# Ledger of designs, part 182: miniprotein binders against p81326

Target 1, 226 residues: p81326
Amino acid sequence: MLHFGGFIMEINHISKILEKEREEYIRNKVEEYLKQGFSKDDAVNKANQSWRTYIGHRIQDVIYNLLKKFLKDSGLKVTTDKALNNRNLPEELDKVKRLIAINYGEYLFLPDADVIVYKVENNDIKIIAIISVKNSFRERRFETTYWKLKLKESPVTSHIKVFLATPDKDNEISYKCPNGKPKKMRIILEYELDGIYFLKEDFEETEKAKHFGKIVEDIIEISKKL

## First folded at step 14 (miniprotein)

Design v15
Fold by ESMFold2-Fast, scan of step 14:
Formats: structure tokens, C-alpha cells, sequence
Structure v15 (fold): chain B 226 residues (1-226), chain A 83 residues (1-83)
């Protein structure tokens, strides 16, 4: 089955297709903002802000649909934090939300769980993994790590795997270090999280840091042990 | 049966990519739509290879029709791109 290697490379190609959209998207948004009366500098800044939001949602949607299609025959179900925040929540999703929510006294918050994988056995729900999708890090770089540490505190949620999925186009955490020393941010994220899945070709794989296309088999393997 | 399931998963993901491409066409972005359609064809070709190697003739025919449909959409997108 050598063409499964091809599958992994084609999955990585998704990030390149999304990046090709950037120039046209920004150009159209700049024109739109200029027509609204914004200055050139303001129009460019607003267009770049709009792009960051747009691409984040697009990557999340693609990842959600990929996981949904490839996990369905393994007895696994996939949902999103957006679905869990819907007012009219189905019984099954209400149970999923309950099983991942974190208590802060009077308040209940969902972790940064862009995509959630779970299974249903004998009418009981088992959460397998939470995937945080990040197109860039900026000052929010350890947010996923915070949620992992919070989930680890409770016996109800401590088994849940927390993964990061990212193109990391700016080499913020996938930097190839000739002497074998990664950046501090990469070291911390890899240590604390259960895995990092890159939608890019140019990085050094480790036990926990892998090509995104490998996430399907990893999740299936984890689910068999739960 | 496991290979049939994998081929079906590739087909369903390709169908998602085709629907995504149609969304881009509706939004007036044929260049990006073509990129998604070409990726869909590549996944369908992977499914077709699996079907042919395992003598799944009916599945292979279904995949060939989907590839033809995706190529027709690429042709339509090229025409829109030129206009």
C-alpha cells in the first residue's frame, strides 16, 4: 500500500492550496474596505486581520471533514466546539459537551477543542481526543497547553488526548535545528501535549511530532486502548 | 471489505472537496476551485487504484464517473476564469 504515503503528501498539500488563496482574498478585501472609505493603510490592516480569521475557520473545516470521513468506519464520531455551542443541542452532543467542559466554580467552559473525536459504546460516550487547530501562534502559543493541563487535573478528562494541528508556515515550532535543539516553545508544547501534527513537508518527525496525515491511524489506535 | 471501506472514505472526502470547489465557483473564485477539484481527482485516482487492484468493478465504474464529473467542473471553471 505505497499510495498511502501519497495520501499523506496530498493531505499536506491542502495547506498550500489554502495559502494560494491569500493573495486574491487580501486583494478583494482591500478593495472592499477602500470602497467603504477606509484609508489604504487601514484597508490593508483590516484585510490581513480578516484573512487570519478566514483561514483559521477554513483549516478547521477541512480537518473536521477529513477526520469525519476517515474515522467513520472505526466506530468513531467527530464534532466541533462550534456545534457544542449551538443552542438546540442534541442529547448525544450535550453529553459530549458535559464530558469535556471544565468547572470554574459557578462557570463551565469548553477547552480550545476545535475538533473532538469520541465513541459511543452501550449508550455511553468516551472522549478520545481533542484537536486544537492553529494557523499561527503569536501570544496565544501556550493556550492549548493550558487546556491540556486543566483536563489532566480531573479523573473524568485525564485520559483525553490533546493534539495540536498546524501548518506552521513561519517555522515557529517546526524549526529544523542542525544541532538537535528545538526552540523553547516547541520543547514545551511537545512535552505537555499528546502530539503535534504538521500540515507541512519540511520538519523533523519525532514520536509526538508527525505529518498530519498520520493522525487518522493514531486516533484509531488510541481508541482501541480505551 | 477493509479496502472497500478505505476506497469509500477516499470517495467521500473527494466529494467533500468537489462541494467545496462548487462553493468557490459560486463565490466567483474559479482559480481556487480548480485547485480543490484537481486534489479531488487525485484522491479519486487513489480510490480507483484500490478498486482496480482488488477487482471491484462496480466501484471502479462509480469512481470513473466521479472523476469525469470533476473534470467537467474543471472545464467549466476554466471557462469562468477566462470570462
Amino acid sequence: as target 1 above (226 residues)
Amino acid sequence: SDLEKRAEQLIEFAEYLIRLAEEYLEDGRPKIAIEWLELAVRFLQMALELARKNNLDELAERIEKLIERAKELIERAEKIKES
Scores: ipSAE 0.760, ipTM 0.909, lowest interface PAE 1.0, mean pLDDT 87

Design v16
Fold by ESMFold2-Fast, scan of step 14:
Structure v16 (fold): chain B 226 residues (1-226), chain A 83 residues (1-83)
Amino acid sequence: as target 1 above (226 residues)
Amino acid sequence: SDLEKRAEQLIEFAEYLIRLAEEYLERGRPKIAIEWLELAVRFLQMALELARKNNLDELAERIEKLIERAKELIERAEKIKES
């Protein structure tokens, strides 16, 4: 609890710093595309698409590094779906990949797991949680719930906690019933997922919807029960 | 030991943020580099308070040097920003 409020405030600044980069990034990308011969409208559209990809990778990397630093002394390890997609996997990561894979008959596919938390005890790997990082919900807003429902179908993966981490700057899922109207996306995501962690201060807090600063403590507590 | 571990976690994350800021400086983006460095200083100040309250003098000295390093980088970034 020591300096918990300060920690939360600093976490909120991560999202704000990333957003401050947007205007300059887009301006530079528009200029680059214009020099390549694209029309102004095409340059703007391509720059916005480039930004969405860039910011997605940046926020995932920051969250990965935060979790890796804060969980290591609790005997927990952190990896990413990017690491698991490498052709030459270390034995440990190959085992992690197999333990989160979802069965589609003769095929196995990885869920959309941006960050994965696991532990190694007596050379046995146990997956604790997967975290989906969403900067925006425009496309594929229920993809995380789909993967959660699929993971629940197998005894190998049914224990894995599925979390969503998001700055939710457009207030798409920050409130369950703003103005008394049920917000379908927030209600479904909170119901199906094991938790939603917000990188912002203003949201409707519940047992499953918390500030991102609480994710470290929650994961450690879950790991002790496994 | 738990307090030392918490302080070390804050330090390691701040070191990551300093490295991130250095990448932005190398790519000619001093304004955003300053933002990451200021965040790193805030995490280091939290670690410093933990170290001082628990009389961890060696750790406090290490943190103070990292804060000085981050502030020197901020000063460098401010000069680049002006140019």
Scores: ipSAE 0.596, ipTM 0.863, lowest interface PAE 1.9, mean pLDDT 87

Design v17
Fold by ESMFold2-Fast, scan of step 14:
Structure v17 (fold): chain B 226 residues (1-226), chain A 83 residues (1-83)
Amino acid sequence: as target 1 above (226 residues)
Amino acid sequence: SDLEKRAEQLIEFAEYLIRLAEEYLEEGRPEIAIEWLELAVRFLQMALELARKNNLDELAERIEKLIERAKELIERAEKIKES
């Protein structure tokens, strides 16, 4: 049965497609900003900022559609934080929102849960997992960890698995240090989170750090234990 | 069957990738469209192998037609790219 081995390799190839798009996107945006009269340095900085916003949405969309297609036959449903922030929520999504919201006195906030997996049994909703999608770790490196720790504080949310999904193109958390130890950021994220799923080919797998293609079967297995 | 469901899941994801590629083509970005279409073809080829190994002839025919459509879109994108 080679279909899953091939599946994992092809999912890893998404990383190469995103890098090719980055090169095209940055080149075109730099030219656009130069024509508007920006300096070369400003044009490059603005192009990189534009790319970070743009690609974040693309990766989230790809992950959402992948999980939606591959989990539907396992009795699992998938939604997004964008869907939960709509003004008019269906009853089911309103319940999902309430089961994931964190209380800060007078205020309720949703964690930065880009993709949410849940199931419905006997008209009751059980949240299975939250997937945080990160293209870069420059400015928000421990944000996912913060939300994991907050979710652990409540019996309503403490069972929810918190996963990180990332191409890690800059090798910020998939690179080993010269002395063979992983970077501090990688150690902390792997320790605190329930798993890290990489959209890339070359990295060393551990029990919690895996190729993204493995997320489907992992989520199905977790849901069976609930 | 579980195998047939897996083939259908691969097909549905490939169909998503084809729609994504069509959006890139409409934006005048054939180079990136081709990348997503080639990935879609590879997922369809996985589904086709699964269908053929399990003698699912009708499903195999459906997948072959989707592969043909995706390859036609790649040819169209290549022409746009070269022009």
Scores: ipSAE 0.827, ipTM 0.932, lowest interface PAE 0.5, mean pLDDT 88
Fold by OpenDDE base, second read of step 15:
Structure v17 (fold): chain B 226 residues (1-226), chain A 83 residues (1-83)
Amino acid sequence: as target 1 above (226 residues)
Amino acid sequence: SDLEKRAEQLIEFAEYLIRLAEEYLEEGRPEIAIEWLELAVRFLQMALELARKNNLDELAERIEKLIERAKELIERAEKIKES
């Protein structure tokens, strides 16, 4: 138990470290855009958008590597949607790609899948979970929910767990009913998704809303039942 | 053992963080590099505790060397920052 507490605490630092970059990053990007001839307001807006993209990729990469390392000994493999966006894939990854694809009639499209966890047994691939990593919910608030619902529509993908991992810096989904007012986004995300995992301490814990430190154990447990 | 596996997981993640910190150093961002290195050290310390509690002396020695390396990188980063 004590070791788990320490691990949880250190996970919370990941988001804090990433936040420390913001001021410097914004300042540098604003200067860059001003030099390009943008107005001050446009430069600030562009810098903020650039930051959102940058920090989103950074947190995704950290979480991917964390899950990859901590799931390895359980016989679980980890990949990303980005790794699947190749014409020439190894057979294993080509199978993974096909097993997460959503049918739109004439077309197959992949869900947004920042992290994909799967196992290989007797040359058969079983997708265990998809983890969406979001630093903030300013844009595409219910995108993960959409993909979860789409995955449920097919017997091929209906078993795939969909999790959301977030530091929720703006406290958009940390509590269900702060001050007695229901937070629509928290309620819907918790209802539709298989779990929400927070990279912070200050949140309302429920059966589905947990600290990110529990995600490894939860995924391992799910993998044993599939 | 399960504890040995956990220690190795912590080590591998810490090694990733060290590589991440090195990327920040190459980008001329020593302050952020230091933060990642300090986090790596804390993960390694957790691994070291596990190794010591289970009398895994060889593993403990390996972890201590990694901690030392991370601390040397912190010192280097601090010098760059002051520079």
Scores: ipSAE 0.834, ipTM 0.934, lowest interface PAE 0.6, mean pLDDT 93

Design v18
Fold by OpenDDE base, second read of step 15:
Structure v18 (fold): chain B 226 residues (1-226), chain A 83 residues (1-83)
Amino acid sequence: as target 1 above (226 residues)
Amino acid sequence: SDLEKRAEQLIEFAEYLIRLAEEYLEEGRPQIAIEWLELAVRFLQMALELARKNNLDELAERIEKLIERAKELIERAEKIKES
């Protein structure tokens, strides 16, 4: 138990470290855009958008590597949608790609899948979970929910767990009913998704809303039932 | 053992964080590099505690060397920052 507490605490630092980067990044990007001839307001807006993209990728990479390392000994493999966006894939990854694809009639499209956890047994691949990593919910608030619902529509993908991992810096989904007012986004995300995992301490814990430190154990447990 | 596996997981993640910190150093961002290195050290310390509690002396020694390396990188990063 004590070791788990320490691990949880250190996970919370990941988001804090990434936040310390913001002021410097914004300042540098604003200067860059001003030099390109943009107005001050446009430069600030572009810098903020650039930051959102940048920090989103950074947190995704950290979480991917964390899950990859901590799931390895359980016989679980981890990949990303980005790794699947190649014409020439190894057979294993080509199978993974096909097993998460969503049918739109004439077309197959992949869900947004920042992290994909799967196992290989007797040359058969079983997709266990997709983890969406979001630093903030300013854009595409229900995108993960959409993909979860689409995955449920097929017997091929209906078993795949969809999790959301977030530091929720703006406290958009940390509590269900702060001050007696229901937070629509929290309620819907918790209802539709298989779990929400927070990279912070200040949140309302429920059966589905947990600290990110529990995600490894939860995924391992799910993998044993599949 | 399960504890040995956990220690190795912590080590591998810490090694990733060290590499991440090195990327920040190459980008000329020593302060952020230091933060990642300090986090790596904390993960290594957790691994070290596990190794010591289970009398895994060779593993403990390996972890201590990694901690030392991370601290040296912190010191280097601090010098760059003051520079």
Scores: ipSAE 0.842, ipTM 0.937, lowest interface PAE 0.6, mean pLDDT 93
Fold by ESMFold2-Fast, scan of step 14:
Parts: C-alpha cells; sequence; structure tokens
Structure v18 (fold): chain B 226 residues (1-226), chain A 83 residues (1-83)
C-alpha cells in the first residue's frame, strides 16, 4: 500500500533527531564535567563515552517499541535478549531462547540479539529475525557476522535473518574511499549479513544496506515467506 | 479493518513518542522533547488522514484530542526553552 511512503520518511526522521540529540548531549555533559573540575580534554572524552553508552540503550528501546507497535497485527511478536536472560522466563520466551541459542558442546550461548522477532502458530514458535544494534565498531567489528555464521550451521537456526542497525556516526561502515570502494569492514558485514539498516541519511543504499525506515515492511515481507 | 489497525499502530507509536518526550521534559531537555513531539504529531496526522478518508468519526475525534495534547506539550516545552 502506497500510504506507507510517508511512514518510511517519518521513521527515517528518527536518525535526524538522534544526531541533533548527540550535539546537545555532548555540549551539556562537557559543561557538567567542567563544573565538577575536570579538564576540557577529560570532560570531552567523558562526555563522548557517556553518549556512546546512553545512545545504545535509546536506539535499542526505539527499535523495540517501533517493531512491537507496527508488527503486532501481522501476527509477529518482539522480545529482547535482556528479556531472555530473566530468571522467571515464561514458557513462550523459554522456547524462543532455545530456538536461537548456539551450542558449544556443554554450553549454550545466545547470539547478540538485541531485538528478536518471532511468530507463534499452533503453539509452535518460528524465529523470523534478530537485530543487532551497534552505535560503534571500535572494539567488536565482526561480532554480528560471527553470530550469523554460527546460526547458519544449524538446520534449527539457518533460516533466521540477521540484521545490523546502526547510526554509524563515525562513518566506519558507510564511508567510501576516493575510488568508490567501500571499506573492508563494510564489504564483509554486507556480504555475510542479511541486511544493514542505517540510522543516518548520508550513505548509498543497496539491496542489503537500507535506510532504517524500511525495516518494518521488510520484516513483514520476510515473515510471509517463512 | 486493516486501515483501522494501521491507524491504531500509528496512534500507539505516537503515544510512545509523547511519553518519551515527557521524559526529556522531566530531564530539563525541552529542545529534544519538541523534536519527538513534532514527530508524534506527524504520525497522528497520518492516522487522522486515514480515519477521515474512511469515515471513522470516533477514531478521528480521539486522534484530534491527542494532537491537541501533543501541541500543548510543545507549547510548554517552547516556554521552558525560552525561560
Amino acid sequence: as target 1 above (226 residues)
Amino acid sequence: SDLEKRAEQLIEFAEYLIRLAEEYLEEGRPQIAIEWLELAVRFLQMALELARKNNLDELAERIEKLIERAKELIERAEKIKES
């Protein structure tokens, strides 16, 4: 339906709001740390560290609420890896956890699945997608790719779509070299993952690398085929 | 209907954005609150257009009241920002 066009545009506007908030947040935190007696350089460094932690939680929350609201009438449910690590796990979420866990001999580990989309049909659960949220690629560059490759090894999990969602503020995976070639990290992530959703305007879309506003529609279409 | 469900989804997400904006206001961050509220109004306007074109008068009235509420919060945030 064509009336969804305005929707995509407004979801993409979230990226502009987050960019504007970063500038305000850092200014305010620098001021706060300076009042506490920190040097200018220390205040800036602490403000940037605070922002990275803060925005990661905000992006995860926004994605969770976006998907929860817009997918519910498509027969889809949304949860988080935080919910799956709860001691008092409901039966449905225990089944979700078992269907996404990766076996390492005597040990089971969850992939880094910040947001998980699944459906329930006839009391059977099918995992549709996992979304890994990254606001920085400084330390864990290929973590999402590692989990994708592990999920592909099992017939239970090989159908699960693995997406990355990121503002990529520092142009770590949206940057192009002067010759037009993407950086190695971008090439590897795009090749191995099922898609990348950018919470930013300044990048070139491909079949797999898209503006964030397309995520709802894409997940609904994927769920119809699974 | 499918259109009513879409309108309701837009409303529920807008309500989330309004609650988010209220948190920013409580934190003394009116500029960012305004950004989220303006986005909420635009989602509500999309829902209102759907309701009106499909003659869903009760839903349209509910959406109009939410838009007025969001605009009141924007006015409050603008006054805080200017003070």
Scores: ipSAE 0.833, ipTM 0.938, lowest interface PAE 0.5, mean pLDDT 88

Design v19
Fold by OpenDDE base, second read of step 15:
Structure v19 (fold): chain B 226 residues (1-226), chain A 83 residues (1-83)
Amino acid sequence: as target 1 above (226 residues)
Amino acid sequence: SDLEKRAEQLIEFAEYLIRLAEEYLEEGRPAIAIEWLELAVRFLQMALELARKNNLDELAERIEKLIERAKELIERAEKIKES
C-alpha cells in the first residue's frame, strides 16, 4: 500500500514552493528590465511574461524527474519533447519520436509532449502515455485536447493515453459545476482527455480527475494492458 | 521487495531535489533552496519509515546520512540568507 497520504501531501508542496519563488523572481526581473531602460509598466509586463515561461519549465522539469524516478522500477522509460528536438538521436529516441508524430499530409509534427512514457520490449517501442504539464490555462486552453484528438486519428497513435497535470492555481478546472454553473473547460478536458491529475487537494475528484499522486500507479496499470 | 523499491524511488527523487536546491544556491537564491531541501528531507523521512518498518538497516543508515547532508545544506543556506 502506497502510504498515499504523506506522498500526496508532499506533492502539493511542489506547487507551493514554485509560487513562493514568484515574488522574488518578479522583483529581480523588474529591476533588470528597468536597468535596461524599460518603463516601469513595460518592466512589470515583461517580468510577468518571463515568469510564466520560467515557471512552466520548472514545473515540467520537476514532474519529469518525479515520473522518471517513480516509473523506473516498472521497466518504463521517460523522455521529453525537448530531448527529441535533436538532429542526431539515439535509435531508441528516434523511434519514440516517430511513434508520436502526427501526420499533416506533407508534414509530420510532434504533439506537445512535456513528458513521454514508453516501454521497450524485444526491441519494440510502445508509447504508453503523454503528459502535458500546465501551470495555468490563461493561454491555449484546449491545446492538449487538440493533440489528443489528432493522436486518435491514426491507428499508430490512437492507443496513446494523454494526461494533463496541473496545480490549477486559478481554479479554472478544479470543479465541474461550481455554484451550479458548468465549467466548460473542466467538462471538455475531462471528456476528451484520458485523465486530469491535480497537484493540489481542493478539486472535484472523478474517475478521470484524480490527485497527481495516483498518476504513477495509473500509468503502470495501463502499461500492463498494452 | 515492493517497499524497498518504493523507498529507493523516494531516495532518488529526494536526491534530485537536493541537486535542484544546490542550483538555487549557486544562483544566490538560498530562500528557495531551503524550501526544496526541506521537501527533500520530508521525502527521505518517508523512505526512512519504510526502511525501518521492513528492517532494512543498511538502507535506513544510508537515508539517515542523506538527511544529515540535506540538513547541513539547509544550515549553510540559512547562513547565506542572513548575510
Scores: ipSAE 0.840, ipTM 0.936, lowest interface PAE 0.6, mean pLDDT 93
Fold by ESMFold2-Fast, scan of step 14:
Structure v19 (fold): chain B 226 residues (1-226), chain A 83 residues (1-83)
Amino acid sequence: as target 1 above (226 residues)
Amino acid sequence: SDLEKRAEQLIEFAEYLIRLAEEYLEEGRPAIAIEWLELAVRFLQMALELARKNNLDELAERIEKLIERAKELIERAEKIKES
């Protein structure tokens, strides 16, 4: 990490790039839909839905590569849910998958673990954190908290930190009501999860709700305490 | 050394950002490609400062070449944007 916060500041600049991309993407998609004969309101709505689908993959990829590059010398490894869904898994990733899976009788399901941080400790794999990436909360608002609560009920998984990473461009969980209080969804997510990393500038930081640029240093500090 | 490891981390992430920008260029999105390339240059400049302050001449030369490549891609993207 660099002194004087230069590194953190540049990581936070990713939020500005994503916002500039959103503006260009929406503008281009609106024009495309208008040419197809959609009304202005329908074109805007369809463009916003297209953006939410598109950007989720980009954010996941950026977070994966950021963590993989900057955690490698701290004895930490990074993988993805996509890697864990491969038909033929290397032994190490098969162990990671088994250590994060949640039991439902006959069935095992992976939590919403877009990015997974783990380490090898005394010949055993220890899962440090999972990061769930959400760019919209309309349909799946409490899914990450559900997985956190399920992980907490097993001694195998109860230590795993669960983080949410989100641009929250629609102000679904970064908005405050006129009385200054957060909305119910924000209160629940912040209470149940180990942290929220916002990929945006304009929100009120708390101990658990932070600008995205702090994620690398936070994960390193967590790993030292384990 | 720890400083060399940190410089390598910065370089590797910058290389990822350059590859990402090349994808945007292939998609015909030079304005966004430029944003990622400028960020890559700033990470490379941080790595360059670390290399120079620690007299790592070979590493500094490697970083300077990466900065030159990123700037060439920015120039290419600007020309595409204008066309």
Scores: ipSAE 0.835, ipTM 0.939, lowest interface PAE 0.5, mean pLDDT 87

Design v2
Fold by OpenDDE base, second read of step 15:
Structure v2 (fold): chain B 226 residues (1-226), chain A 83 residues (1-83)
Amino acid sequence: as target 1 above (226 residues)
Amino acid sequence: SDLEKRADQLIEFAEYLIRLAEEYLEEGRPKIAIEWLELAVRFLQMALELARKNNLDELAERIEKLIERAKELIERAEKIKES
């Protein structure tokens, strides 16, 4: 138990470190855009948009590497949707790609899958979980929910667990009913998804809403049942 | 043992954080690099505690060397920051 507490605390620092970068990043980008001839207001807006993209990728990379390291000894493999966006894939990854594809009739599309956890048994691939990593919910609030619902529509993908990992810095989904008012986004995400994992301490814990430190154990447990 | 596996996992993640910090240093961003290095040291300290509790002396020595390396990188980053 004591070791788990320390691990949880250090996970919370990941998001804090990423936020410390913001001020410097914005300043540098504003200067860059001003030099390109943009107005001050346009430069600020572009810098903020650039930051959102940048920090989103950074947190995804950190979480990917964390899961990759902590799931390795369980015989579980981890990849990303980015790694699947190649024409020439190894056979294993080509199979993974096909096993998460969503049917739209004439077309197959991949869900947004920042992290994909799978196992290989007797040359058969089983997809265990997809983890969507979001730093904030300012845009595409229910995108992860959409993909979860789409994955449920096929017997090929219906077993795949879909998790959301977030620091939720703006406290958009940290509590269900703050001040007695239901937060629609928290309630819907918790209902539709298989779990929400927070990279912070200040949140309402439920059966589905947990600290990110529990995600490794939960994934391992799910993998044993598949 | 399960504890040895956990220690190894912590070490590998810390090594990733050190590499991440080195990327920030190459970008001329020592302040953020230091933050990642300090986090790496904390993970290594957790691993060291596990190694020591389980009498894994060779592993403990390896972890201590990694901590030392991370601290040296912090010192280097601080010098760059002050420059």
Scores: ipSAE 0.843, ipTM 0.936, lowest interface PAE 0.6, mean pLDDT 93
Fold by ESMFold2-Fast, scan of step 14:
Structure v2 (fold): chain B 226 residues (1-226), chain A 83 residues (1-83)
Amino acid sequence: as target 1 above (226 residues)
Amino acid sequence: SDLEKRADQLIEFAEYLIRLAEEYLEEGRPKIAIEWLELAVRFLQMALELARKNNLDELAERIEKLIERAKELIERAEKIKES
């Protein structure tokens, strides 16, 4: 288990790599926009917008590949909402999509499930967990919570664990009571969701708020109970 | 064994990180490529320790070659940074 402890530490280091990339990325994008004739303020704002989109995809890709590699020997499979939104789906992924979809009268919509973990046993598919990846929490603060509450309403989806994975660089949900003031968003997200996994070293750890490196063992244990 | 599976998992993730770093190198971003490659080397070193402790000589040799490849890519990236 010594190697597992080292594993958690090295996974936390991903946060530092992403921060170094942010500094380089924003510097280069500001330069690019200035050359295009934008003002300094507009160039900075556009660079920050570009970074938020870019890094969101990077974090999702890293999480997807990590889970895929470390869960494969536990009889678990991993896919993404991007894969489920492809025009032509393999039969297995079409079944996954059907099992996670939420009904809105005449319409079916997928939850905000950036990464999906499922298992196949005797040709039956069981969804284990969905992971929502959030780089920031501005106007989309409770989107993951909304989808969790909707999934609980159906016997088909009520068992699905909903996790949030985040570097939380702006410390928006890292603490419950910084400087004596409760953080409403952290309290609500921790209460409603099945877990929050931080891609960073410094945060207030609880039974539901953990280092991202712990997600692998947590998902394996959940799958054994289902 | 469970330890062999863990070593394989570490290797596959490290291979992903090496591919990711190669993408950064193709984009002319050697500083960030080096960060991902160094992380890949650390995961490979964990896998190598597991392979050696379990007398998996063929797996250990494969991991050593991957570490060598990653280090060669780091050296290449360092030279690109100098330009």
Scores: ipSAE 0.819, ipTM 0.928, lowest interface PAE 0.6, mean pLDDT 88

Design v20
Fold by ESMFold2-Fast, scan of step 14:
Structure v20 (fold): chain B 226 residues (1-226), chain A 83 residues (1-83)
Amino acid sequence: as target 1 above (226 residues)
Amino acid sequence: SDLEKRAEQLIEFAEYLIRLAEEYLEEGRPKIAIDWLELAVRFLQMALELARKNNLDELAERIEKLIERAKELIERAEKIKES
């Protein structure tokens, strides 16, 4: 077993490391766009959009690799929504994709599942959890909640745990009632989702709101009950 | 054993972090590469503690070599940062 406190401290550094590169990244991208002939305002706007895409990809990739390495010896497999969007899927991933698809009448769509944890036993696949990674809550703040509610509607997907993973650097959902004022977003997300995992030290911990360092053991325990 | 599996998980994640740092070095970003390498060293030190407590001498030697490689990459990154 990992020393819980040590593992937590190292996990907290991931978010801080990623944020350190923002200033240099934006400066370099602005210079690149200016050399391409864009105006200063357009270069700055494009650089900020590029950063948002870049950081989203990077934190998802780090979380994916962390979960993949720490879950593999528990008989669990990890994939991503990017992998499932490949047109030529291996049979196993094609089955995973079908097991998380949501019905909208004549249409089938996949939820926005950044990271997916599943189990294979005797060629049968069981989806354990999907993890949504949010670096910011400025847009699409209840998207994860929407997908959780849709998954609950089908007996095929109702068992799937839906987790949110976030550094929450702006304290948007870190506390339920700071200064006596209820935070609607934190309260609703905790109520509807199966868990919120924070990549930070300071937050209001509950049975469903935990430090990210606890996610590995929680997923393993959930998988044993399936 | 379960302890060997946990040490191996720490090693494999640290190896991922080292590869990530090498990617940043290739992109000319030594400052961030150093941070990823320092994180890798910390995970390797956790693995080394597990190996030593359980008298896994061959595993401990392998981890020590990985720590040395990560430190060499940090020194390289520091030199690039200064140029």
Scores: ipSAE 0.662, ipTM 0.884, lowest interface PAE 1.3, mean pLDDT 87

